# Designs tried in a protein design chat: VHH binders against q7z443r523to685. Part 10

Target 1, 163 residues: q7z443r523to685
Amino acid sequence: TSLNMSTHQLTITVNVTSLEKSLIVSIDPDSPLLMTLYLGFQYQPNCTHFHLNITLPKDKVWQKDEEYTWVLNPEHLQHGIGTYYITAVLSERQEGAQQTPSLVSVITAVTQCYYWEIHNQTWSSAGCQVGPQSTILRTQCLCNHLTFFASDFFVVPRTVNVE
Key: E = the ipSAE of ESMFold2; O = the ipSAE of OpenDDE; V2 = 0.75 times the mean of E and O plus 0.25 times the DockQ between their complexes.

## First folded at step 4 (VHH)

Design w12 (framework vhh_7d4b_2; at its last look DockQ between E and O 0.65; V2 from the best seeds 0.00; counts 0 for: pae E 2.3 > 2, grease 25.8 > 24.2)
Fold by ESMFold2, look of step 6:
Structure w12 (fold): chain B 163 residues (1-163), chain A 122 residues (1-122)
Amino acid sequence: as target 1 above (163 residues)
Amino acid sequence: QVQLVESGGGVVQPGRSLRLSCAASGFTFSDYAMGWYRQAPGKQRELVASISYSGGSTNYADSVKGRFTISRDNSKNTMYLQMNSLKPEDTAVYYCARVTYYWGSGSTFDYWGQGTQVTVSS
């Protein structure tokens, strides 16, 4: 999933097929880069028109691998099932910008936390949320109860365009 | 292999200070969040303080907030716990621990040291 990023922008297209799962977006550059991501439902977002944004690397993370991970929970994806666009805009302050392209790895995945509901003898997501410290390597499950729980994780198709 | 070695424990009078150290080896220390845990006689092991991979974020148990300070020096692969205004209730074995995975919570850890005894008594 490596990609040379030699411009100030790339676009990630992902089709969301569930309103119940969280979307994990990992944009991992080979060198420390400051970037802003913009989310749009069924349109290509930019810095003036978007549903949500985030700046990467994140501040106040606990583990290193959280820095370039965007966790989008169902409330963030409430616009519907369908195509979401993510525009990643490189913020570079260095004078005399180098022409050397940056390698960027892009992975998109969906995940959901479950627990065993003893009364109904079934797996349920009620009372569990995918937490903000989730990455492509691990899912943080934040539950309001003390029961046995698990998560799923599926890498999903995405399209990346560099502009 | 991962090794965590605590030091700096001892017997002190109430109101005094101690500084604990945790020397880490066998992994990229600067990539991982770390924590101090303690286990008092007859009690379960409990979180005392935690610190992010860079040292930019910290968290403390309510019982030690304002008295204890966690820090790290990534150039020396070492984490510290400065313990001021010690009370008899702080008597415990103190453990250094590494946090690496979130499996159903944000409180998972995979390695801890042998511990260092801290005793606060008159």
Scores: ipSAE 0.304, ipTM 0.699, lowest interface PAE 2.3, mean pLDDT 82
Fold by ESMFold2-Fast, scan of step 4:
Structure w12 (fold): chain B 163 residues (1-163), chain A 122 residues (1-122)
Amino acid sequence: as target 1 above (163 residues)
Amino acid sequence: QVQLVESGGGVVQPGRSLRLSCAASGFTFSDYAMGWYRQAPGKQRELVASISYSGGSTNYADSVKGRFTISRDNSKNTMYLQMNSLKPEDTAVYYCARVTYYWGSGSTFDYWGQGTQVTVSS
C-alpha cells in the first residue's frame, strides 16, 4: 500500500498474536523522508507519549532496504500480545523539497530464525534471534551456534490512517 | 540475469600493488552490499573485504587491514579492491560477490563472479 505523507502523520495498527516472532515494519518512501516512528501498546503514540522510537532513515546500514525498516524483537514488544500502534511523524527539517507530498509504501510482517537440529531431527529457534539488519527481503539470523538456518516470513494484517 | 565479472589479476613480486575490478550487471547495483572473497589452494574461502551499498561502511579481514582498500562507483556499477604491499600469502583466486543475508558473525552471498587469479611470487 502506497500512502501520501505530506506534512501529516500516519498511524499503523498491528495486532501481535505471538511473542515467538519478530515484527518487521517497512516504510519505504518514493523519495528520502526524515521521520520518527513511535511505538505504543493499546494507544496511539505521539512525540511525548510512547514506549519506543526510531529515527528513519537508519544510519550506517549495509543494504539500501535497511534504511526504512524497523525490527521489533519480542523484547521490544514487552507489553505482551495485543494491539500495537506506530505513529510516523515527518521531521520539520528535510534534506530537499519536502513541500511536495511524498508517497510511502507500508509493509508489516513477522519473521523468526530456525535451524535444523541434527541430533533431535527437528526445527528449533534456541540460541537464535532476528537481527536489526533484517528487511522484508531477508532475515538476519544471529545465532550462538553454527548449523543449517532457515526463516519464515508472514505478512501481518495492518490498518493505516493518514492524519 | 545477474552477472559479476572480475578483472585486474596477475603475477607480481612481493611488495607491489594490484587493483581488482568487478563489473556488475543484471540488478540494481547501488542497492546492495558487495564483497571480495579469496580462495588459496587447499584452503577455505575467506571474506577479504566488504562494502555497504552507499560505500559509507567498509570491513576488512585482519590479514589485509591497512594494505587493501575496497571502494565502489555506483554510477559505473563497478567495485574495486586496491591491494598494496602484496605478500606471498595473498596468492589466491579473488571473487567478487553480492551480499544477501547474515547470521552469527558472518554474511552470505548469492552471486559470485568467475574469479581472477592473483599470484605473489619472487
Scores: ipSAE 0.396, ipTM 0.748, lowest interface PAE 2.1, mean pLDDT 81
Fold by OpenDDE, look of step 6:
Structure w12 (fold): chain B 163 residues (1-163), chain A 122 residues (1-122)
Amino acid sequence: as target 1 above (163 residues)
Amino acid sequence: QVQLVESGGGVVQPGRSLRLSCAASGFTFSDYAMGWYRQAPGKQRELVASISYSGGSTNYADSVKGRFTISRDNSKNTMYLQMNSLKPEDTAVYYCARVTYYWGSGSTFDYWGQGTQVTVSS
């Protein structure tokens, strides 16, 4: 989904239904932008009131598609099941960027790394977490064991408000 | 179609240098991390070096640190491996690879070239 950022701020609303999965947030502009994302639980966050924040694009990433991706692990979502709000605030345009407004693509997804646990005959995520290099296109799985098999990936319905 | 073509391999004496090149096509080269792997006879394939999409970050195997330099020219869709102070133990087939990060803290790849032979012998 593409959004036209007509103002300096947008808000993404995501319903988190699992405390065991990671939330992947991709906010990819059509031209380079500097922005800060703020996470809030059951409230709309801002620069002075938030649980967590990140500045995009990320520095020192390995793949280009990591630049505007935020990986929120279960520990970042420890506030509980419910509605999370992400406010993205535009800081400035990078050199060569288009004039405002800018088109941004926003995608939200949840994912987890799983392996087949032979003893219980079930898929398990024990000892595994989604890595910070994960994007909408790929899942990085960091496990403390070598028996990794698969990951799930689901696009999460969202509401986006541009303010 | 993704294609990776290595060149620059050969036979050299210990202490000499070689420069490998990898020509990439069939994808947006500048968006992807790339790397070099090598496989010696009877040994497992191992990562030699990797480089981020922009070239801003690099990683090296301990065995080649200080001797090998990985670089890339995105305008030419080409990656390089400068190999200095070559040792007999560097003898292997060297593979250019498109690197991705799926497994653990390390990297993996989804495409690789045909490889180029590097032989270091007195």
Scores: ipSAE 0.540, ipTM 0.818, lowest interface PAE 0.8, mean pLDDT 88
ESMFold2 (binder alone), look of step 6: mean pLDDT 82; pTM 0.828

Design w13 (framework vhh_7d4b_2)
Fold by ESMFold2-Fast, scan of step 4:
Structure w13 (fold): chain B 163 residues (1-163), chain A 122 residues (1-122)
Amino acid sequence: as target 1 above (163 residues)
Amino acid sequence: QVQLVESGGGVVQPGRSLRLSCAASGFTFSSYAMGWYRQAPGKQRELVASISYDGSNKNYADSVKGRFTISRDNSKNTMYLQMNSLKPEDTAVYYCARETYYWGSGSTFDYWGQGTQVTVSS
């Protein structure tokens, strides 16, 4: 849903029903918009009272939709299941030195990494974490074990030392 | 439909240069990180170079660092690989790829083309 940031603030409400999945918060402004998000559990956070924060857009991303995406893993949702509030505050310092009202789309989703475990013939998330490069359309899975799928369309390449 | 078409390969002598092009269609090219991969006969496919969606971040395999330059032109939906000081060990089929996800110690990619052959020999 699109929201108007003409008041320099917007509030997102998320009801977390399980700590087995990661929360993805995606904001898609109609033009570049420097903002800070604040997270609170069972209260509306602000710049002086919050549990966690992030400044968007993120620097040095690889995919464009990472710029305005905040990944919250179960360890970040340390207060457990329940209602979390996110307050997004527009920065006073914008690129171009002009502040204009912007329409933003906000999407929240939950995701988790799964792989097929052949010995037990089931899907498992053991040894995998949702990575910070995840977006609403693409889940980055960071696993402590090597798994791969062979098909006509994808291959896991050999790891290369860049330095 | 996602389509990636490589071009610019050929046969060159050691020390020469080639520029590969990758024309992309069927998706929003300017939103995705891209890479160049290569595979020589009987060898594993390897990532040669990668570039972020806006071109601000680039990575290179150790074997090509300082010789190859990756770039992109989002207005033309095209990615390039400038290959300088070519060596016989650079002989391979070169594929352009759109990175889809990371799994384990590697990553996955999709591509829609036959690649382009680069042969470096006298």
Scores: ipSAE 0.234, ipTM 0.659, lowest interface PAE 3.6, mean pLDDT 78

Design w14 (framework vhh_7d4b_2)
Fold by ESMFold2-Fast, scan of step 4:
Structure w14 (fold): chain B 163 residues (1-163), chain A 120 residues (1-120)
Amino acid sequence: as target 1 above (163 residues)
Amino acid sequence: QVQLVESGGGVVQPGRSLRLSCAASGFTFSSYAMGWYRQAPGKQRELVASISYDSGDTNYADSVKGRFTISRDNSKNTMYLQMNSLKPEDTAVYYCARVEYYWGSEFDYWGQGTQVTVSS
């Protein structure tokens, strides 16, 4: 959904029903917009009371849609299943020309990495984590059961092994 | 309909230079990371160079570092590979690729390739 960011903040509500999946939070402003996101469990967070935070856009991303995406793995959702609140606060310092967009889109999604487990003839997520380069359109999977290139398997590779 | 078309390959002597071009169409070029791969006969495909969507970051294989330069022009939907001080070991078919992560796939679209031969 599109929201007006001219009031310098917005709130996102997320109901977490499983700790087996990662939460993806994507914000898409009409123009570049420096902001900080704060995470709270069962309460509205702010700059002095929060569990986790991130500053967006992210630096040194390879794909454009990574800039305003926050990946929260189960270890980041430490209070368990329930309602999480995210408060986005606009920075008083904006890079480049000072622009306040009239529209912003916010999307939240959940994702998980699976692989085929031959022994049990089923899909398993054991030994895999959702990577920080994930977005709502694509999942980066980092798996520790890959012998030499687990971290490079689902990123831009220098050298890869077939199968 | 994603299309990637390589050009600029040829036959050159050791120590010479070539510039490869990749013309992209059918997607928002300026939003994606891009890369150059190469494959010599009987060898696996190797990532040679990659560039982020805004040219803010580049990566190079150790074998080409200092000799090759990747660049892009988002206004022309084109990516380039400047190859200097070419060696016989650089002989390969060079492929342009779009980067996307999906269930372990690093690249989802590839061009047809352009042959580079370093000989004589």
Scores: ipSAE 0.261, ipTM 0.685, lowest interface PAE 3.2, mean pLDDT 77

Design w15 (framework vhh_7d4b_2)
Fold by ESMFold2-Fast, scan of step 4:
Structure w15 (fold): chain B 163 residues (1-163), chain A 120 residues (1-120)
Amino acid sequence: as target 1 above (163 residues)
Amino acid sequence: QVQLVESGGGVVQPGRSLRLSCAASGFTFSSYAMGWYRQAPGKQRELVASISWSGGSTNYADSVKGRFTISRDNSKNTMYLQMNSLKPEDTAVYYCAKETYSGYEVFDYWGQGTQVTVSS
């Protein structure tokens, strides 16, 4: 799904039903866009009222899908389960002559790091955390142990609305 | 399937310049970071420069900072390395590389290489 950023912002609604997985928010603009994302719980955030923010594109990344990807771990979703809102605000000052309105596609997904734990005969995420270089296609696992065998599968993309 | 073809190597005198090119095919070039490795006889392969998918981020080895410039043209599926103020120590085979893993600086596809010789 593509959305016009000519009004300087768009809103993404995420219903969080579990705090055992990390949320991945991926934005794919038609051309490079400087933007800031704001996170709010049960309210639509703005530049003066928000829980967390991030400026995109990220500096010093290696792959395209990292530049416009925000990784929100359970620690970042500290208000628990429920509806989170993300407001993306387009910067009035763009690099070069890129003041032209752009279309953006938004994908949200959840992921977690899993390994097979032989002692308890189950999959476990203990000792592992999803890293900031994760994307909708690839999960970075930061583990404090040497055993690691799998990552979780991503859910289908969601549609966003601007009003 | 994935193919990387280097060109532009040659023999030059110290202080001169060369421009290397890497033509890529078999993958979505504009979605991956790319890099240049080099290997001199009897030495380990060294990453000398890398560039993000958009060209917005570049990294250089300390040995080449200020002398080499990496760039890319996504419309042509081509990456470049501009090498200025070449030194005898820059003599090596230069390899184009495609990154497959984020955060690990892991490049798993290399071309055949192009020889650069800096001699007096």
Scores: ipSAE 0.000, ipTM 0.116, lowest interface PAE 14.9, mean pLDDT 74

Design w16 (framework vhh_7d4b_2; at its last look DockQ between E and O 0.75; V2 from the best seeds 0.00; counts 0 for: pae E 3.8 > 2, grease 25 > 24.2)
Fold by ESMFold2, look of step 6:
Structure w16 (fold): chain B 163 residues (1-163), chain A 121 residues (1-121)
Amino acid sequence: as target 1 above (163 residues)
Amino acid sequence: QVQLVESGGGVVQPGRSLRLSCAASGFTFSSYAMGWYRQAPGKQRELVASISWSGGSTNYADSVKGRFTISRDNSKNTMYLQMNSLKPEDTAVYYCAKETYSGYRVTSDYWGQGTQVTVSS
């Protein structure tokens, strides 16, 4: 779903139901936009009150689709199960003379890296982490052991408000 | 359909240079990282060099670092490998590949037909 970013910011609301999965937030603007995303747990963040932030597009990425992707691992989401808010704000240097709305598409998804634990005959995530080169198209799995790997990926419900 | 066509291989003496080209079609070349791989007969295919979608970042195998230079021209959908100070151990079929990162190691879904490089001594 595309959104009109006419107010130079929007808020994404995501309900996190697992402490083991990574959250992938992808912004796909119709034109290149410089923006800052702020993360808040149980509150709407802004530039002075947030848990984490990131500036998009990311610099010096390997694949182009990494530019507008934020990977939030369980350690970034350790505040708990519940509602996380992400405020996306155009950087001040992009405010320009033009006040025409930009369209952006937002996709939120969760993913986790698994391997088959032979001795227990079960899937496990121990020693594996979703890497920073992950996108909505692919999951980078970084593991400290060698075995057969798999990952899941599914789009999660979210609400997006233009402010 | 994705097509990758290598060219520029040949037989050269040790210490000489060659430049390989990879012509790409059937996908948005400028959106993907690319790599050069090589395979000697009876050996596993190994990474030689890789380059980011924009060309702003590169990586090289230790055995070629300082001698080989990877580059790309996104306006021509072409990737290059400049191979200087060639050694007999560089003898192999060289393949270009469209890079897809999907795990601990780099995995490519698409390969060219290869071009033979032979360093005779």
Scores: ipSAE 0.197, ipTM 0.666, lowest interface PAE 3.8, mean pLDDT 79
Fold by OpenDDE, look of step 6:
Structure w16 (fold): chain B 163 residues (1-163), chain A 121 residues (1-121)
Amino acid sequence: as target 1 above (163 residues)
Amino acid sequence: QVQLVESGGGVVQPGRSLRLSCAASGFTFSSYAMGWYRQAPGKQRELVASISWSGGSTNYADSVKGRFTISRDNSKNTMYLQMNSLKPEDTAVYYCAKETYSGYRVTSDYWGQGTQVTVSS
C-alpha cells in the first residue's frame, strides 16, 4: 500500500494484541527520505513526547530492504496490549530526491521466532527473539540455543493518518 | 535464474596480487549483500569477506585483514576481491555468494561455481 506523504508527517496506528511478538514496521519511500519515527502507546507521539524513536534510513545495513524497517521487540512494546501510534516526521530529503509529494509504502506485520520443544511437544519462543535485521520479507531469529527454528508472520491491519 | 560467475583465479607466487571478479545476474544485485568464500582441500568452506548492498560496510576474516579488499560495482552487477600479499595458505577455490542470514549466522542462498586460486613458489 502506497501513501502520499504530502505533509510533514504521518501517523500509523497499530493494534497490538500480543506482548510476546515483535512488530515490524516498514516505511519505504519512493525516493530517499530522512525521517524520524516516534512510538507512543495510547497517544499520538511527537518529537517531544514519545516512548521510543528511530531515524530512517538505518545506517550500515547489509541488505537494502533493512533501511526503512523498524523492528519493535516485546521489550519495546512493554507498555501493554492496545493501540500503538507511530508518527513519522520528515526531516530532510536526500540529495536527488523527488520534491513533495512523495509516495510512501507502509507495511506493518507481527512475527516471532519459534522452535520445537521436544519435551512439551509444542512450539516455543523461549530464548528467541526477532533480530534487528528482520524485514517484511524475512525474519532474523536470534536464539540462545540451537534447534530447529520457524517463524510466524502476520500482516497487521493499520490505520494511517496524514497530517 | 540467479547466476554468479567467478573469474580472475590462477596460479601466483607468494607475495603477489590477484583480483577476482564475480558477475551476478538474475536478481537485483544492488539490493543484496554479497560475499566471498573459499575452500581449501580437506578443509571446510570459510568466509573470506562480505560486503553490504551499498558497499558501505565490509567484513573480513582475520586471516585476510589488511591484505584483501572486497568491493562492488552495482552499475556492473559485479563484485571484486583484491588479494594482495598472497600466501600459500590462501590457496583454495574461491566462491562468490549472495549473502543472507539464518539466525546469528551469515549464510548464502546462491553460490558461484568457484575459481581456483593457487599460491605457490
Scores: ipSAE 0.323, ipTM 0.726, lowest interface PAE 1.1, mean pLDDT 88
Fold by ESMFold2-Fast, scan of step 4:
Structure w16 (fold): chain B 163 residues (1-163), chain A 121 residues (1-121)
Amino acid sequence: as target 1 above (163 residues)
Amino acid sequence: QVQLVESGGGVVQPGRSLRLSCAASGFTFSSYAMGWYRQAPGKQRELVASISWSGGSTNYADSVKGRFTISRDNSKNTMYLQMNSLKPEDTAVYYCAKETYSGYRVTSDYWGQGTQVTVSS
């Protein structure tokens, strides 16, 4: 019987209190780890029962910190406010160089694109979405207009051991 | 202290080649996308080429596609721009930049001092 690395997993719990901001999930492994993240609403997801998934590291990223970051916009949080669960499942086939249990840091944050709306003299997010190149340190703003930007975020650091 | 130092500019005749270098220090060069920009007298600064952190992705302005090649050596903290088939329209000050992200809103958070490229007889 072969050992199945895909049974080694970690869980992340996120309490979503507003659908006005995007959720950023950052995984920072101490060595490269091929994994799939599954999203569930009010249940713990797995590879056969989930709402959304992503495979990490992402390909074709421009900044290194993008490769293990998942951006979930309000449109992706389709069940509304409440508790979301993310299960990260390690791929059975990893590169052969690193065989020791890996430390991973998990950071979740919420962010939004704000710009100064000159006509109303106020900050607004209208016409902007948080882009997929966003990270814990930097928010990509995809807007249908030309404006000045600011962004806000809240970070909860977490570190777990993974085999 | 972030520093970007350009070199390799000069005066050349049309059709010739130049290679620009950008030596970076004061940050983790291998983690960030980098770009080359240029500014001709009386014109706005424009993106010439950009390269991802790993060198696996590149982007070029339409005016330089097929003539210019961007590359990087992360072990040397250096980015290059190989400029072939130079035209008088390529005359500008060329700037090295550290990029924050690519997409609709591209922003450069650090710039070098620039190196002059003049294409004339």
Scores: ipSAE 0.354, ipTM 0.742, lowest interface PAE 2.5, mean pLDDT 80
ESMFold2 (binder alone), look of step 6: mean pLDDT 85; pTM 0.865

Design w17 (framework vhh_7d4b_2)
Fold by ESMFold2-Fast, scan of step 4:
Structure w17 (fold): chain B 163 residues (1-163), chain A 121 residues (1-121)
Amino acid sequence: as target 1 above (163 residues)
Amino acid sequence: QVQLVESGGGVVQPGRSLRLSCAASGFTFSSYAMGWYRQAPGKQRELVASISYDGSNKNYADSVKGRFTISRDNSKNTMYLQMNSLKPEDTAVYYCAAVTYYPWGSEYDYWGQGTQVTVSS
């Protein structure tokens, strides 16, 4: 999916059906593009009415594809199950003499960290959460059980594109 | 085809220095984080140092912090590990690795063949 940024904003709609998974929003501009994303529940957010925001590209990332990725954990989806709206607003000041791109691609996905629990012989997510360095290609798993037998944990990301 | 080739290992006395190099090909090196791992005989493989895609972030294992320096040259598709004040406990095979899309340290990591570092008197 490609969207036109000539109006200096775009809206992404996500239907959240479970609070057990994290939402990953990835934006792929054809050239560097400074923007702010705003999150709203059952309403279209703007710069004066939102409950969460992020400025992209992110600083101090490890992988290049982290730069335009926003990770929203269940704790960030405070109003529960339903329709969330994300408004992306293009910054009025772009870096240097760069040309602003007219098109961006948007991908949304859900993911969760699972590990094999030997005692119950099943996959479990208990004690794990999805980290902020996650992308649509890589899930960062932060687990409180990782200190012992990290090599015995088979952590499997469950990633599904939603829209 | 992803290839990672290590060089620069050898035998040195305690307190000396070595510089390891990792030449990468077959992927967009400048887009990925890279790391150095090591494995001593009878021990598990451990992450020694890691570096972000652009070199702005670096992390080190506590055992090497202050002695080792990781760096990269994206124009040459090469990563380096400068090892100073080497100790006998640094003796291991050192592996170049690219971060995977699976949990860090997984079997899906792209690995080099390894280069032996021996610190002995």
Scores: ipSAE 0.301, ipTM 0.699, lowest interface PAE 2.8, mean pLDDT 78

Design w18 (framework vhh_7d4b_2)
Fold by ESMFold2-Fast, scan of step 4:
Structure w18 (fold): chain B 163 residues (1-163), chain A 121 residues (1-121)
Amino acid sequence: as target 1 above (163 residues)
Amino acid sequence: QVQLVESGGGVVQPGRSLRLSCAASGFTFSDYAMGWYRQAPGKQRELVASISYSGGSTNYADSVKGRFTISRDNSKNTMYLQMNSLKPEDTAVYYCARVTFYSWGSPFDYWGQGTQVTVSS
């Protein structure tokens, strides 16, 4: 969804139907925007009432599409399945050029890390978690097993429900 | 069509240096993290170094830390690997890759044909 940020905020609604996957929230502004995102469960959050927050763009990122991406793992979705609200608020400190009317694209997706398990000849997520450098196009997988890239083991990133 | 072309490999004696280059085309190079991986005969593929899209962050395998330096020039769509104090165990085919994951040993979505580096005396 493309939304106008001229009111200095926007609200994103996410329906979480499973706690077995991580939620990826991607904001793509038409120009660089310093913003803070606030997460609420079954209520619209603001700067004084929220469960979690993040400031975007992120620094120390690896791919450009990470700059405006928020990764929410199952431990971050602690209230369970249901409707989550995210409020994005533009920062008062916009260094540099004038603030032009801005359009943003919003994409939400879910993802999970899978690897091929030779014992059962199937894909498994055991021993892996989705990392904070994940994006809608690339999943960072943090795994605790040694055979991650052996000929019989490899990771296939799976992005489900891109919208 | 995504293309990655390595160059700069060769045969050198232990303790010497080589500089590898990777020329990229067919995608917006400046948007992607890049890396170098290597594979020696009979061994698994190893990611030796990676660099963020802007060049602001780098990561190295423990085996090459302090000896290798990765860099990129986004205006030339080129990535480099400066390899100093080369050891016989650095002998491998070196591949340029576009990195899809940021954990050590990450899979790659595109890689080149490779360039051979042989360290022997």
Scores: ipSAE 0.239, ipTM 0.657, lowest interface PAE 3.3, mean pLDDT 77

Design w19 (framework vhh_7d4b_2)
Fold by ESMFold2-Fast, scan of step 4:
Structure w19 (fold): chain B 163 residues (1-163), chain A 120 residues (1-120)
Amino acid sequence: as target 1 above (163 residues)
Amino acid sequence: QVQLVESGGGVVQPGRSLRLSCAASGFTFSSYAMGWYRQAPGKQRELVASISYSGGSTNYADSVKGRFTISRDNSKNTMYLQMNSLKPEDTAVYYCATETYRSFGPEDYWGQGTQVTVSS
């Protein structure tokens, strides 16, 4: 989905139906765009009233495609299941950009780390978390147990628009 | 539909080598981590090697470490398993698989398998 940020604000609505999966919010501006995202539960957040926030693009990334991705694990969705609102606000100062409005694409996805558990012959997520270097195209899995597929490698998440 | 096709199996004497190939289609191969599993008669299917989506990271079961090498060519949508110094205990049907099942059932991420027999 492409959205115009000429109003200096963008709202994303996410309906969380399970706390077993991580939410990935990916914003893809057509040019570099400094912004802050605010998270609210059952209300539209702003810069003075929010539950969590993040400034994008991220300045410490392993790969460039992580720059505009926010990973929200179950522990970050502390109000439980229900409707979450994300408000993206343009920074007052934009580096390398003029005051020309930018178009952005927004993709939300849910993902969970899995590995094949030989003992039970089934897929398991136990002892694994989705890492902050995840994107909509690959999931970073951080696992606390020894297993072949749980080493530091990436798996593609299922892409879902969650409202 | 996801399609995984293994090839390269056969009958060999102990100490020899085989190279298995897995040709993938129907999905974005370069975005998925891949692995090789094997199943011997009367045993559970076990993971022997895995490789990250870029090929930059690999993992091996202790039983094959130093003897097997997993690799991939994303331009050809193909994954390989180079098996050196084969032992009778390596006899099994070898399957290639993706690291994710979220869009696919267990049947969708498995290939048909290729038989490897190491016999004197």
Scores: ipSAE 0.000, ipTM 0.131, lowest interface PAE 14.5, mean pLDDT 73

